VHH binders against Tyrosine-protein phosphatase non-receptor type 20 (PTPN20). Designs and how they scored, part 17

Target 1, 254 residues: Tyrosine-protein phosphatase non-receptor type 20 (PTPN20), of Homo sapiens (Human) (q4jdl3r159to412)
Amino acid sequence: IMQEFMALELKNLPGEFNSGNQPSNREKNRYRDILPYDSTRVPLGKSKDYINASYIRIVNCGEEYFYIATQGPLLSTIDDFWQMVLENNSNVIAMITREIEGGIIKCYHYWPISLKKPLELKHFRVFLENYQILQYFIIRMFQVVEKSTGTSHSVKQLQFTKWPDHGTPASADSFIKYIRYARKSHLTGPMVVHCSAGIGRTGVFLCVDVVFCAIVKNCSFNIMDIVAQMREQRSGMVQTKEQYHFCYDIVLEV
Short names: E, the ipSAE of ESMFold2; O, the ipSAE of OpenDDE; V2, 0.75 times the mean of E and O plus 0.25 times the DockQ between their complexes.

## First folded at step 8 (VHH; framework vhh_7nfr_2)

Design k3 (from r4 with S50V S109E L110G; at its last look DockQ between E and O 0.43; V2 from the best seeds 0.00; counts 0 for: pae E 2.9 > 2, grease 24.6 > 24.2)
Fold by OpenDDE, look of step 8:
Structure k3 (fold): chain B 254 residues (1-254), chain A 125 residues (1-125)
Amino acid sequence: as target 1 above (254 residues)
Amino acid sequence: QVQLQESGGGLVQPGGSLRLSCAASGFTFSRYAMSWVRQAPGEGREWVSVISSSGGYTYYADSVKGRFTIARDNVKNTLYLLMDSLKSDDTAVYYCAKEGSHLEYGDYEGYFDYWGQGTQVTVSS
């Protein structure tokens, strides 16, 4: 397993990060060294505006799985984030981070703080219709209104709350349930998956989701191959050895 | 040169209130989100609250939600933190911070690019 991870690290896939490195876009990145490839970045609107997000397509057993991997929104990019979600007709957001971890903001609150008041953004209005706090994750249902058209979109957010700042979840079972619930909830568009940087925990989610789908379909899978595909489309996916090992551990529990 | 200067700290009894101010200069204040961060003795820095450039968006740490209110006056280039129902656990040096971007991954200190000198808040009976 560790050898596989190291082998993946050595596969230096030349990708271009020109869009992310543009001076005007730099402020839209949470981290300077975590950027989307130009070839897989998610363009916003007709002008193809920039967001630190990547399309991820994984092929396994003849089936394609389609995701958006993205960083946790900055305060200034919350509107862009929702634009991305709506433009891609995504109905599920998987958030694998807390807003604050280790005393610092890992992701800004891009949803309403109450059922009574919507989050007012420049181009969108986000309503919290309901929410459920479970032991390991939170379910939020949103109605997102595009102000320009008045069109409303239903979006479900699933926030996993028990991934520690360092390491992997103590309960693999909890994460399994989380991923399965997300998959069951998925209806349209690519599933939007984010953590803080959009590569570590996000990568694990994508990998394990594909694996679970394969198992359900009685298809073969290869974790190394899946991760390799992800890394071709977003640099650093499944960031640490521990995370990579965790992918294997989860499979053993299924 | 960017300058942030906090004021308003002091000693207060539990349940009391304080208002912190941060005077900003050296940059276009109205263009940037501002935050309050605190550091208790022996602990790391803890983010407390953030307010968007226009003041239209505010966010709070769970530990202070419902008790603290962040505000700003873009004409006066001043950031405020209204602290109500203060607790002993709120004792800390409170810093005004300008939100930064483009930090290297893993640099947790880099979420903010400029800091004030801080103001001491002590909540004690």
Scores: ipSAE 0.084, ipTM 0.575, lowest interface PAE 1.6, mean pLDDT 92
Fold by ESMFold2, look of step 8:
Structure k3 (fold): chain B 254 residues (1-254), chain A 125 residues (1-125)
Amino acid sequence: as target 1 above (254 residues)
Amino acid sequence: QVQLQESGGGLVQPGGSLRLSCAASGFTFSRYAMSWVRQAPGEGREWVSVISSSGGYTYYADSVKGRFTIARDNVKNTLYLLMDSLKSDDTAVYYCAKEGSHLEYGDYEGYFDYWGQGTQVTVSS
């Protein structure tokens, strides 16, 4: 397993980060060194404005799985995040982080806190319609309304709350249940997946989701190939050898 | 030149209260999250609380939740920590820390790019 990860680390991947490196866009990145490739970045609106997010398409057994991998929204990019969700017709957001971990803000609270008061954004109004708190993840149902058109979209957000500050979850079972629930919830558009940087835990989620879909179809899969496909579309997906090993560990739990 | 200057520390009896202040200058205070971090004798630095740049989000370490309140005044460029129900375990030097301008992933040491000199809080035996 280690040799596979080292081989992935050694590959030269062609790609440019010009949009993310523009001075006007630097404040839109949570981490200065985690950027989307120009070729796969998710554009906003007709002007193709910048957000730190990448389209990811993974092919396995003739099936294509479509995601948006993105950073946890900054306070200044919350509007952009909801615009991305609406414009891509995504109905599922998978959030694989707590808002603060170890004294470091990993992601801002980009959704309404209560059923009483919608989140008022520049272009959107976000309503919390329902929520359910489980031991290992929180389910939130939103209605997102674009103010200028009145267009509305239903979004289910699934926040996994049990990923440790370091390493990987001790219990693969809870993360498996989370991923399967997210896949079951998917109806439209790419599944939007984020952690803090949008490459580590996000990469594990995408890999394991594809693997479980393959198992359900009784199809073969190759974890190294799946991660290689992701890394061609967003740099550094599945960040550490421990995360890579965890992808294999989860498969053995099935 | 970024400057952070803490004040308001001192000697206090258990159950007492203190209000710490941190005067900030040399940067646009309202653009950065700000934290309180403490260091007890012979120990590493322990994060206490953080407040978002707007003041709309506050988070606390479990050891102080319900007893401490973080606040900021973006007009006066001042960060506060209101400390109630103080215990001997709260004895430490308390530092004001500024979130970095552009973070690198995995660089926990670089998350705070400037620190104050600290203010001593001593809760009597």
Scores: ipSAE 0.421, ipTM 0.741, lowest interface PAE 2.9, mean pLDDT 89
ESMFold2 (binder alone), look of step 8: mean pLDDT 80; pTM 0.814

Design k4 (from r4 with A33S G56D G106D D107S S109P L110G; at its last look DockQ between E and O 0.01; V2 from the best seeds 0.00; counts 0 for: pae E 11.9 > 2, grease 26.3 > 24.2, placed apart)
Fold by OpenDDE, look of step 8:
Structure k4 (fold): chain B 254 residues (1-254), chain A 125 residues (1-125)
Amino acid sequence: as target 1 above (254 residues)
Amino acid sequence: QVQLQESGGGLVQPGGSLRLSCAASGFTFSRYSMSWVRQAPGEGREWVSSISSSGDYTYYADSVKGRFTIARDNVKNTLYLLMDSLKSDDTAVYYCAKEGSHLEYDSYPGYFDYWGQGTQVTVSS
């Protein structure tokens, strides 16, 4: 397992980061060293505006799985985030971080605080229609209105709340339930998956989701191959050796 | 057919106690983890407590930890919630919920696959 991880790190992957390094786009990145490839970045609107997000396509057993991996929104990029979600017709957001971890903002609150008051953005209005707080994750149902058109979109957000600041979840079972619920909820577009940087926990989610789908379909899978595919499309996916190991561990629980 | 029926709710003063029961039928009760979930007026649902199939492990939300006790009788197919030191904020409809199984490889079950109708708990002076 560790040898596999090391082998993945040594792989020189093709990709340029020109868009993310543009002076005008630098402030839209949460981390300086976490950027989307130009070839897989998610363009916004007709002008192909910038957001730190990547299309991820994983092929396993003849089936393609389609995701958007992205960083947790900044205050200034919340509107862009929703634009991305709606333009891609994504109905599920998997959030694998808390807003604040270890006293550090990891993700801005991009949803309403209450059922009574919508979140007003420049181009969107987000209503919280319902929510459910579970032991390990939160389910939020949104109605998102585009102000320009008046069109409404239903979006479900699933926030995993029990991933520690360092390491991996103590309960593999809880994370399994989370991932399975997300897959069950998925209807349209690529599933939008984010943590803080959009590569660590996000990578684990994508990997395990594909593995679970493979198991359900009685298909073979290779974790190293899956992670390799992800890294070709977004640098650093499955960020740490512990996370990589966790991918194997969680499969053993199934 | 799976059925969950809650009982034991009522009106109590702050600091009071209640015992909720959930009668389960239509499935092998002893094979599944069970949970209590509550919903206050105008709010979403909130997980309160869970208990493993055997009863060996119990879990509580921080808001109820030290005050509530979850238990089960697998012979009677009944889930319980003992609520002590009740507060006004505990006012809600309390639901019994069956946790989904991870043993099925052909589907993606929800977190909870069955719910009761709920029982009203009101804490007021």
Scores: ipSAE 0.860, ipTM 0.932, lowest interface PAE 0.4, mean pLDDT 94
Fold by ESMFold2, look of step 8:
Structure k4 (fold): chain B 254 residues (1-254), chain A 125 residues (1-125)
Amino acid sequence: as target 1 above (254 residues)
Amino acid sequence: QVQLQESGGGLVQPGGSLRLSCAASGFTFSRYSMSWVRQAPGEGREWVSSISSSGDYTYYADSVKGRFTIARDNVKNTLYLLMDSLKSDDTAVYYCAKEGSHLEYDSYPGYFDYWGQGTQVTVSS
């Protein structure tokens, strides 16, 4: 396992980060050194505006699994985040972080706080229709209305709240249930998956989701290959050797 | 300025031993894990061994486990690789590599941000 991870780390992937490194876009990045490749970044609108987000397509056993891996939104990028979700017709957001962990802000609160007051964005209005707090994750149902047309779009956000401040969960059970619920909830567009930087916990989610789908279909899978595919499309996916090992640990529990 | 300088390479017979050293300067050596990485002619880089910042934890590639020993001296700011039972497959340039700064929590860690110039190890009968 460790030798596989080190081999992935030593691979020098050619790729450019010109869009994320432009002076006008630097304030849109949560971490200055964690950027999407130019070739796979998610564009916003006709002008192809910048957001720190990457399309990820993972192929296994002839099946393609489509995701958007992105950072936790900043205050200045909340509008861009919702635009991305709507333009890609995504109905599931998987959030694998709390807003604050260990006293450090990991993600800004980008959704409506209450059932009574919508979040007002430039082109959209986001309503919280209902929510359910479970032992290990929170389910939020949103209705997003485009102001100019009145067209609406349903989005389910699933926030996993039990990832420890350091390392990985001691038990995979709660995270497995979370991932399976997210896959069951998926209807349209790429699944939008984020943590704080959009590479660590996000990478684990994507890997394990593909593996679950393969197991259900009695298809083969190779965790190293899955992670290699992700890293070609967003730099550094599955951030630590502990996270990489956890992908294997989860497989053993299913 | 971070500087890593390897030494101790050379020509050795199969079954022989070598000790590689890496002198480090320009950073707080004791704060970072360190690694040895090797590259055979015409091949990609292959991770060999890593040691934690304190020296308490060591890791080895399967190809060298039981034959190589990584060590560090945080007073002298020096990383070592003791190579025993050398085989022709061990012929390579050996690099000393510094772990990059980690962002806390769910942030991307830099795995290797500085490298030495390398030292040649040749195992030939």
Scores: ipSAE 0.000, ipTM 0.266, lowest interface PAE 11.9, mean pLDDT 85
ESMFold2 (binder alone), look of step 8: mean pLDDT 81; pTM 0.823

Design k5 (at its last look DockQ between E and O 0.01; V2 from the best seeds 0.00; counts 0 for: pae E 3.8 > 2, grease 24.25 > 24.2, placed apart)
Fold by OpenDDE, look of step 8:
Structure k5 (fold): chain B 254 residues (1-254), chain A 124 residues (1-124)
Amino acid sequence: as target 1 above (254 residues)
Amino acid sequence: QVQLQESGGGLVQPGGSLRLSCAASGFTFSRHAMSWVRQAPGEGREWVSSISSSGGYTYYADSVKGRFTIARDNVKNTLYLLMDSLKSDDTAVYYCAKEGSHLEYGDYSYFDYWGQGTQVTVSS
């Protein structure tokens, strides 16, 4: 397992980060060293505006799985985030981080704090229709109104709340339930998956989701191959050896 | 047909105690983890407590830890929630919920069945 991870680390993947490195876009990145490839970044609108997000397509057993991997929104990029979600007709957001971890802001809350008051953005109005706090994750149901058109979109957010700041979840079972619920909830567009940087926990989610789908379909899978595919499309996917190992561990629990 | 029926709710003063029961039928009760979930007026649902199929493991939300005790009788097909030191913030409809199985692939739900709920009101 560790040899596989190291082999993946040694692969020099060709990719350009020109868009993310533009001076006007630098402030839109949470981390300076985590950027989308130009070839897989998610363009916004007709002008192809910038957001730190990547299309991820994983092929396994002849089936393609389609995701958006992205960083946790900044205060200044919340509007862009929702634009991305709606433009891609995504109905599910998987959030694998807390807003604050270890005293550090990892993600700005991009949703209303109450059922009574919507979040007002420049281009969108986000209503919290309902929510459910579970043992390991939170379910939020949103109605997102595009102000320009008045059209409303239903979006479900699933926030995993029990991933520690360091390491991997203590309960593999909890994360399995989370992933399964997310997959069940998915209806349209690419599933939007984010943590803080959009590469570590996010990568684990994508990998395990594909594996679970493969198992359900009685298809073979290769974790190394899946992660390799992800890294070709977003640098650093499955960030640490512990995370990589966790991908194997969680599969054994199924 | 799966059926969950809660009982034991009522009006109590702060600091008081209640015992909720949930009668389960229509499935092998002893093979499934069970949970209590509550919903306050105008709020979403909040997980309160869970218990493993055998009863060997119990879990609690931080808000109720040390005050609530979840238990089950697999012979009687009954789930219990003992609530002590009740607070006004505990006012809610309390639901019994059956947890989904990890063994089933496909149409998975975290909770696949719910009771009708029982009202708990904590007020002076």
Scores: ipSAE 0.560, ipTM 0.835, lowest interface PAE 0.8, mean pLDDT 94
Fold by ESMFold2, look of step 8:
Parts: C-alpha cells; sequence; structure tokens
Structure k5 (fold): chain B 254 residues (1-254), chain A 124 residues (1-124)
C-alpha cells in the first residue's frame, strides 16, 4: 500500500493554476497552495468566474461517477458556493468536517442558521426545510428559491460530524453508512463533496463511494487507479498515507 | 506592524464577571477572524472563543459555553470577551489572537499574531 502511495506522490502531473493564482482570486482560496487546475475548475455563470472547486469524473467498470470536489466555503464565498450548486443542478452536498476543529475554523456555516430565517443570497434564498441529527451525521433538507422566477430547488446536505481532528476514524462502519446514504440520496447533477481544503477527506469519500458502487455491482476496482484519476483532476486528492491506507481498511471491513 | 493589546483582566471572586478588551492596529481588523486563547500556569494554551470577521458567527469551547460572550467592534478595531459566572478553573493569562493571512494547508500555527496577554485570577 505504501509503495502505491509513494508512486502516486512521485507522478509529475501536468496542470496549471492560473485562475486560482490571479491576484483578484487569491482571497477566494482557503489555502493558498490548494488550487483547482484551470482545465477542470468549476466556472460560475457566463463570465466563468472563479471558485475553488474541481469537476471530478471517475471511470470504473464502464461507469462514470461525477463529482464536484471543493473547499469549505469562506465567509466571502458562501454566495459563490450556492451559485455553483444550483448552476450544476446538484441535489446532494456531502460535508466532511465540523465548522471549527481544535480552535481552527475549517468551514463557515453556509446554510440558514434556523428554520425561521432563510439565508439571503444575491439572487436566491435558502430555506432550512427540516433536519435530522443521527449518530454520526446530520441530514439537512434545503429549498432554494430563485428570486426572479419563484422556482424552487431541493438540496440535501449530509454533514459527517465524527471525523477526528487528526488522522482517520477509528471505525469504518459510521463512514460507510454515511457514504451509502449520500449515494442513495443522489438524484441530479454531480455530488458536491467538501471538507476544509477539498482534497483529503473529500478524496477518501470519492474513492470509497466508487469502490462501494463497484462492490454492489460485483465489478473489479483498483484503489490506486481511482486515486490517480482524481489527482489528474484536482491536485493532491487523498492527502496523506494514513488516508490512503484508510481507503483499503474500509474495503477490508466490508 | 500588527499590534494586539489586551486589557481588562484582574482579580475577581468566583461567580463574578469581567470584560476583556483587545485593541488592534496595523491590519484591516474587519477582514480577519479573531480569537481568545488562555494559558493557566504550567499548562499549554487552550482555545476559548472565536468570532468571524463580520461578527456574524461565534464559537466557544465547551468549558465556557453559556458563560462567555465574544464580540467585536469593527469601527473601534476592538475585540471583547465578556466573562460571566467565573470559576477558579478560568484563572489564566488571556491572549488575543489574529487569524493568519496567506495560510498554507497543514500549517497548524493558524494564528499569526498574539497579544501580550492579560491576567485573570479567580480566587476565593
Amino acid sequence: as target 1 above (254 residues)
Amino acid sequence: QVQLQESGGGLVQPGGSLRLSCAASGFTFSRHAMSWVRQAPGEGREWVSSISSSGGYTYYADSVKGRFTIARDNVKNTLYLLMDSLKSDDTAVYYCAKEGSHLEYGDYSYFDYWGQGTQVTVSS
């Protein structure tokens, strides 16, 4: 397993980060060194404006799995985040972080604070319709209303709350249940997946989701190949050797 | 040059109240999240509370939830910590800390500037 991870780290991946490095866009990045490739970044609107997010397409057993991997929204990019979700017609957001961990803000609260007051965005409102707190994750149902048309869009957010501050979960069971629920919830558009930087925990989620789909269909899979595909489309997916090992641990426990 | 100056500490009885202030200069205060961190004698630093740049989001350590209130005044460039129902365990030096600019992933020294601290002592 470690030989595979080292081989992935040694690969020289061709890609440019011109959009993320433009002075006007530097404030839109949570981490200055975690940027989307120009070729796979998710554009906003007709002007193709910038957000720190990448399209990820993973092919396995003749099937294609489509995601958006993105950073946890900054206070200044919350409006951009929702614009991205709606423009791509995504109905599932998987959030693999708490807002603050160990005194460090990992992701701002980008959804309505209560059932009573919607989140007011430039062109739409986000209503918290209901929520359910489970043992390891929180399910939130949103209705997003476009102000100009009155058209509504349903979005389900699934927040995994038990990832430890450092390392990986001690038990795979809770994370497997979370991923399975997210896959069952998917209806339209790419699944939007984020943690803080959008490469570590996010990379594990994508890898395991593809593997689980392959197991259900009695198809082969190769974790190294899946991670290699992700890294071609967003730099550094599955950040650490511990996270890479955890991908294997999950499939062994199934 | 960034400067953070805490004040408002002192000696107080258990159950008492204090208000800490942190005067900020040398940066655009309203663009950065701010935090309070404390250190008791012989112990490591413990995060207490954080507030977003706008003041719209506040966060508290479990040990102080419901007793402490963080606030900011972006016109006066001042951070506050309102401390109620003080206990002996709250005795510490309290530091004002600024969210770092130009963060790199994996940099666990998230705060780039700290004040000198103000002593809070809760004594029977």
Scores: ipSAE 0.317, ipTM 0.691, lowest interface PAE 3.8, mean pLDDT 88
ESMFold2 (binder alone), look of step 8: mean pLDDT 80; pTM 0.812

Design k6 (from m24 with D31R; at its last look DockQ between E and O 0.41; V2 from the best seeds 0.00; counts 0 for: unsure alone 64.9 < 65)
Fold by OpenDDE, look of step 8:
Structure k6 (fold): chain B 254 residues (1-254), chain A 128 residues (1-128)
Amino acid sequence: as target 1 above (254 residues)
Amino acid sequence: QVQLQESGGGLVQPGGSLRLSCAASGFTFSRYAMSWVRQAPGEGREWVSSISSSGGYTYYADSVKGRFTIARDNVKNTLYLLMDSLKSDDTAVYYCAKEGSHLEYDSYSPLEGYFDYWGQGTQVTVSS
């Protein structure tokens, strides 16, 4: 397993980061060293504006799985985030981070703080219709209104709350349930998956989701291959050896 | 050169109020979200509050929510923290910090990976 991870680390991918490195876009990145490839970045609007997000397509057993991997929104990019979600007709957001970890913000609230008051953004109005706090994750149901058109979109956010600041979840079963619920909830567009940087925990989610789907379909899978595909589309996916190992461990629990 | 200079700290009794200010220079202040971070003796730095570039969005740590108010004056290039109902646990050095890009994800210090510029801090002491 560790040899596989190292082999993946040694892969030199030819991806370019020109868009993310543009001076005007730098402030839209949470981390300067975590950038989307130009070839897989998610363009916003007709002008193809920038957001630190990547399309991820994984092929396994003849089936393609389609995701958006992205960083946790900054204060300045919340509106861009929802634009991305709506433009891609995504109905599920998987959030694999807490808002605050280690005494710092890892992701800003891009949703309303109450059922009574919507989040007012420049281009969108986000309503919290319902939420449920479970032991390991939170379910939030949103109605997102595009102000320009008045069109409303239903979006479900699933926030996993038991991933520690360092390491991997103590309960594989909890994460399994989380992923399965996310997949079950998915209806349209690519599933939007994010953590803080959009590569570590996000990568694990994508990998395990594909594996679970393969198992359900009685298809073979190869974790190294899946992760390799991800890394070709977003640098650093499944960031640490511990996370990579966790992918194997969690599969054994199924 | 980016400069952040805090002021307004001091000694106050429990239940008292203080107003911190942060004078910013060396960058377009109105384009960046700003934050307050504090560090109590013997403890790590703790995020306190953030405000969006326009001031339209504000965020607070649970420990200060309802008591502290973050504000900014983009004309004066100044960040503020209004602290009411102060408690002994609020005793700390309070830092003004700039949020933004150019942060290292693999930084050894989590806070270094989140804020790119810091002030020198201002001491707030809440004591009877």
Scores: ipSAE 0.118, ipTM 0.598, lowest interface PAE 1.7, mean pLDDT 92
Fold by ESMFold2, look of step 8:
Structure k6 (fold): chain B 254 residues (1-254), chain A 128 residues (1-128)
Amino acid sequence: as target 1 above (254 residues)
Amino acid sequence: QVQLQESGGGLVQPGGSLRLSCAASGFTFSRYAMSWVRQAPGEGREWVSSISSSGGYTYYADSVKGRFTIARDNVKNTLYLLMDSLKSDDTAVYYCAKEGSHLEYDSYSPLEGYFDYWGQGTQVTVSS
């Protein structure tokens, strides 16, 4: 498995990061070294404004699986995040991080805290309609209303809360249940998946989701190929050898 | 140059209160999250509390939750820590720390790598 990961790390993927490196966009990146490729970045609106997010299309056995991999929103990008979700008609957000881990802020709380008060953004109003706290993840159901048109969309957010501060989960079972629930919940648009940087835990999620879908359809799959496809579309997907190994560990348990 | 100067430490009895301040200069204070980190004698640094750049989000270590309150004044460029119900195990040097301006992703970086500037610290001693 180490040799596969080393081969992926050595592959030369000459992509451009011009949009993310523009001075006006640097404050929109959580990490200055984690940027979307220009060719696959998710544009905002007709002006194609910047968000640190990438379209990811994974092909396996003639099936295409469509995602948006993105960083955890910054305070300054919460409006942009919801605009992205609406413009892409996404009904599922998978969040694979807590807000703070070990004193390091990983993602800001980009949703309304209570059922009573919506989150008021510049162009949107986000209502928390319901939530359910499960052992390893939290389900939140939102209605997102565009103020200018009154158009609304239902969005389900699934937050995995038990990823350890370091490494990967000791048991894959809870993460498997989480991913299966997210796939079952999907109806429209690309699944929006994020952790802190949108490459590590996010990459594991995407890889394992494709593998589950392949198993269900009695199709073949190749983890190295799946990760290679992701890395062509967002740099560094599945960031560490431990995360890469975990993808195999999960497959052996299903 | 970025400068962070803590003040307000001192000797206090168990159950007492202190208010720490951290005066910030040399950067746009309102743009960055700020944290308090403490270090007891002979021990490593322990994260205590963090506050978002706007002040809208606050976070606390379990050991201080319900007893400490973090706050910031973005007009005066000052970070605060109100410490109530102090215990002897709160005895430490308390540091003000600034979220890095140019974070690079490192899944295994220590807490010290997340902050790009630290104050010199202020001593808090809780003793009867």
Scores: ipSAE 0.640, ipTM 0.858, lowest interface PAE 1.5, mean pLDDT 90
ESMFold2 (binder alone), look of step 8: mean pLDDT 79; pTM 0.799

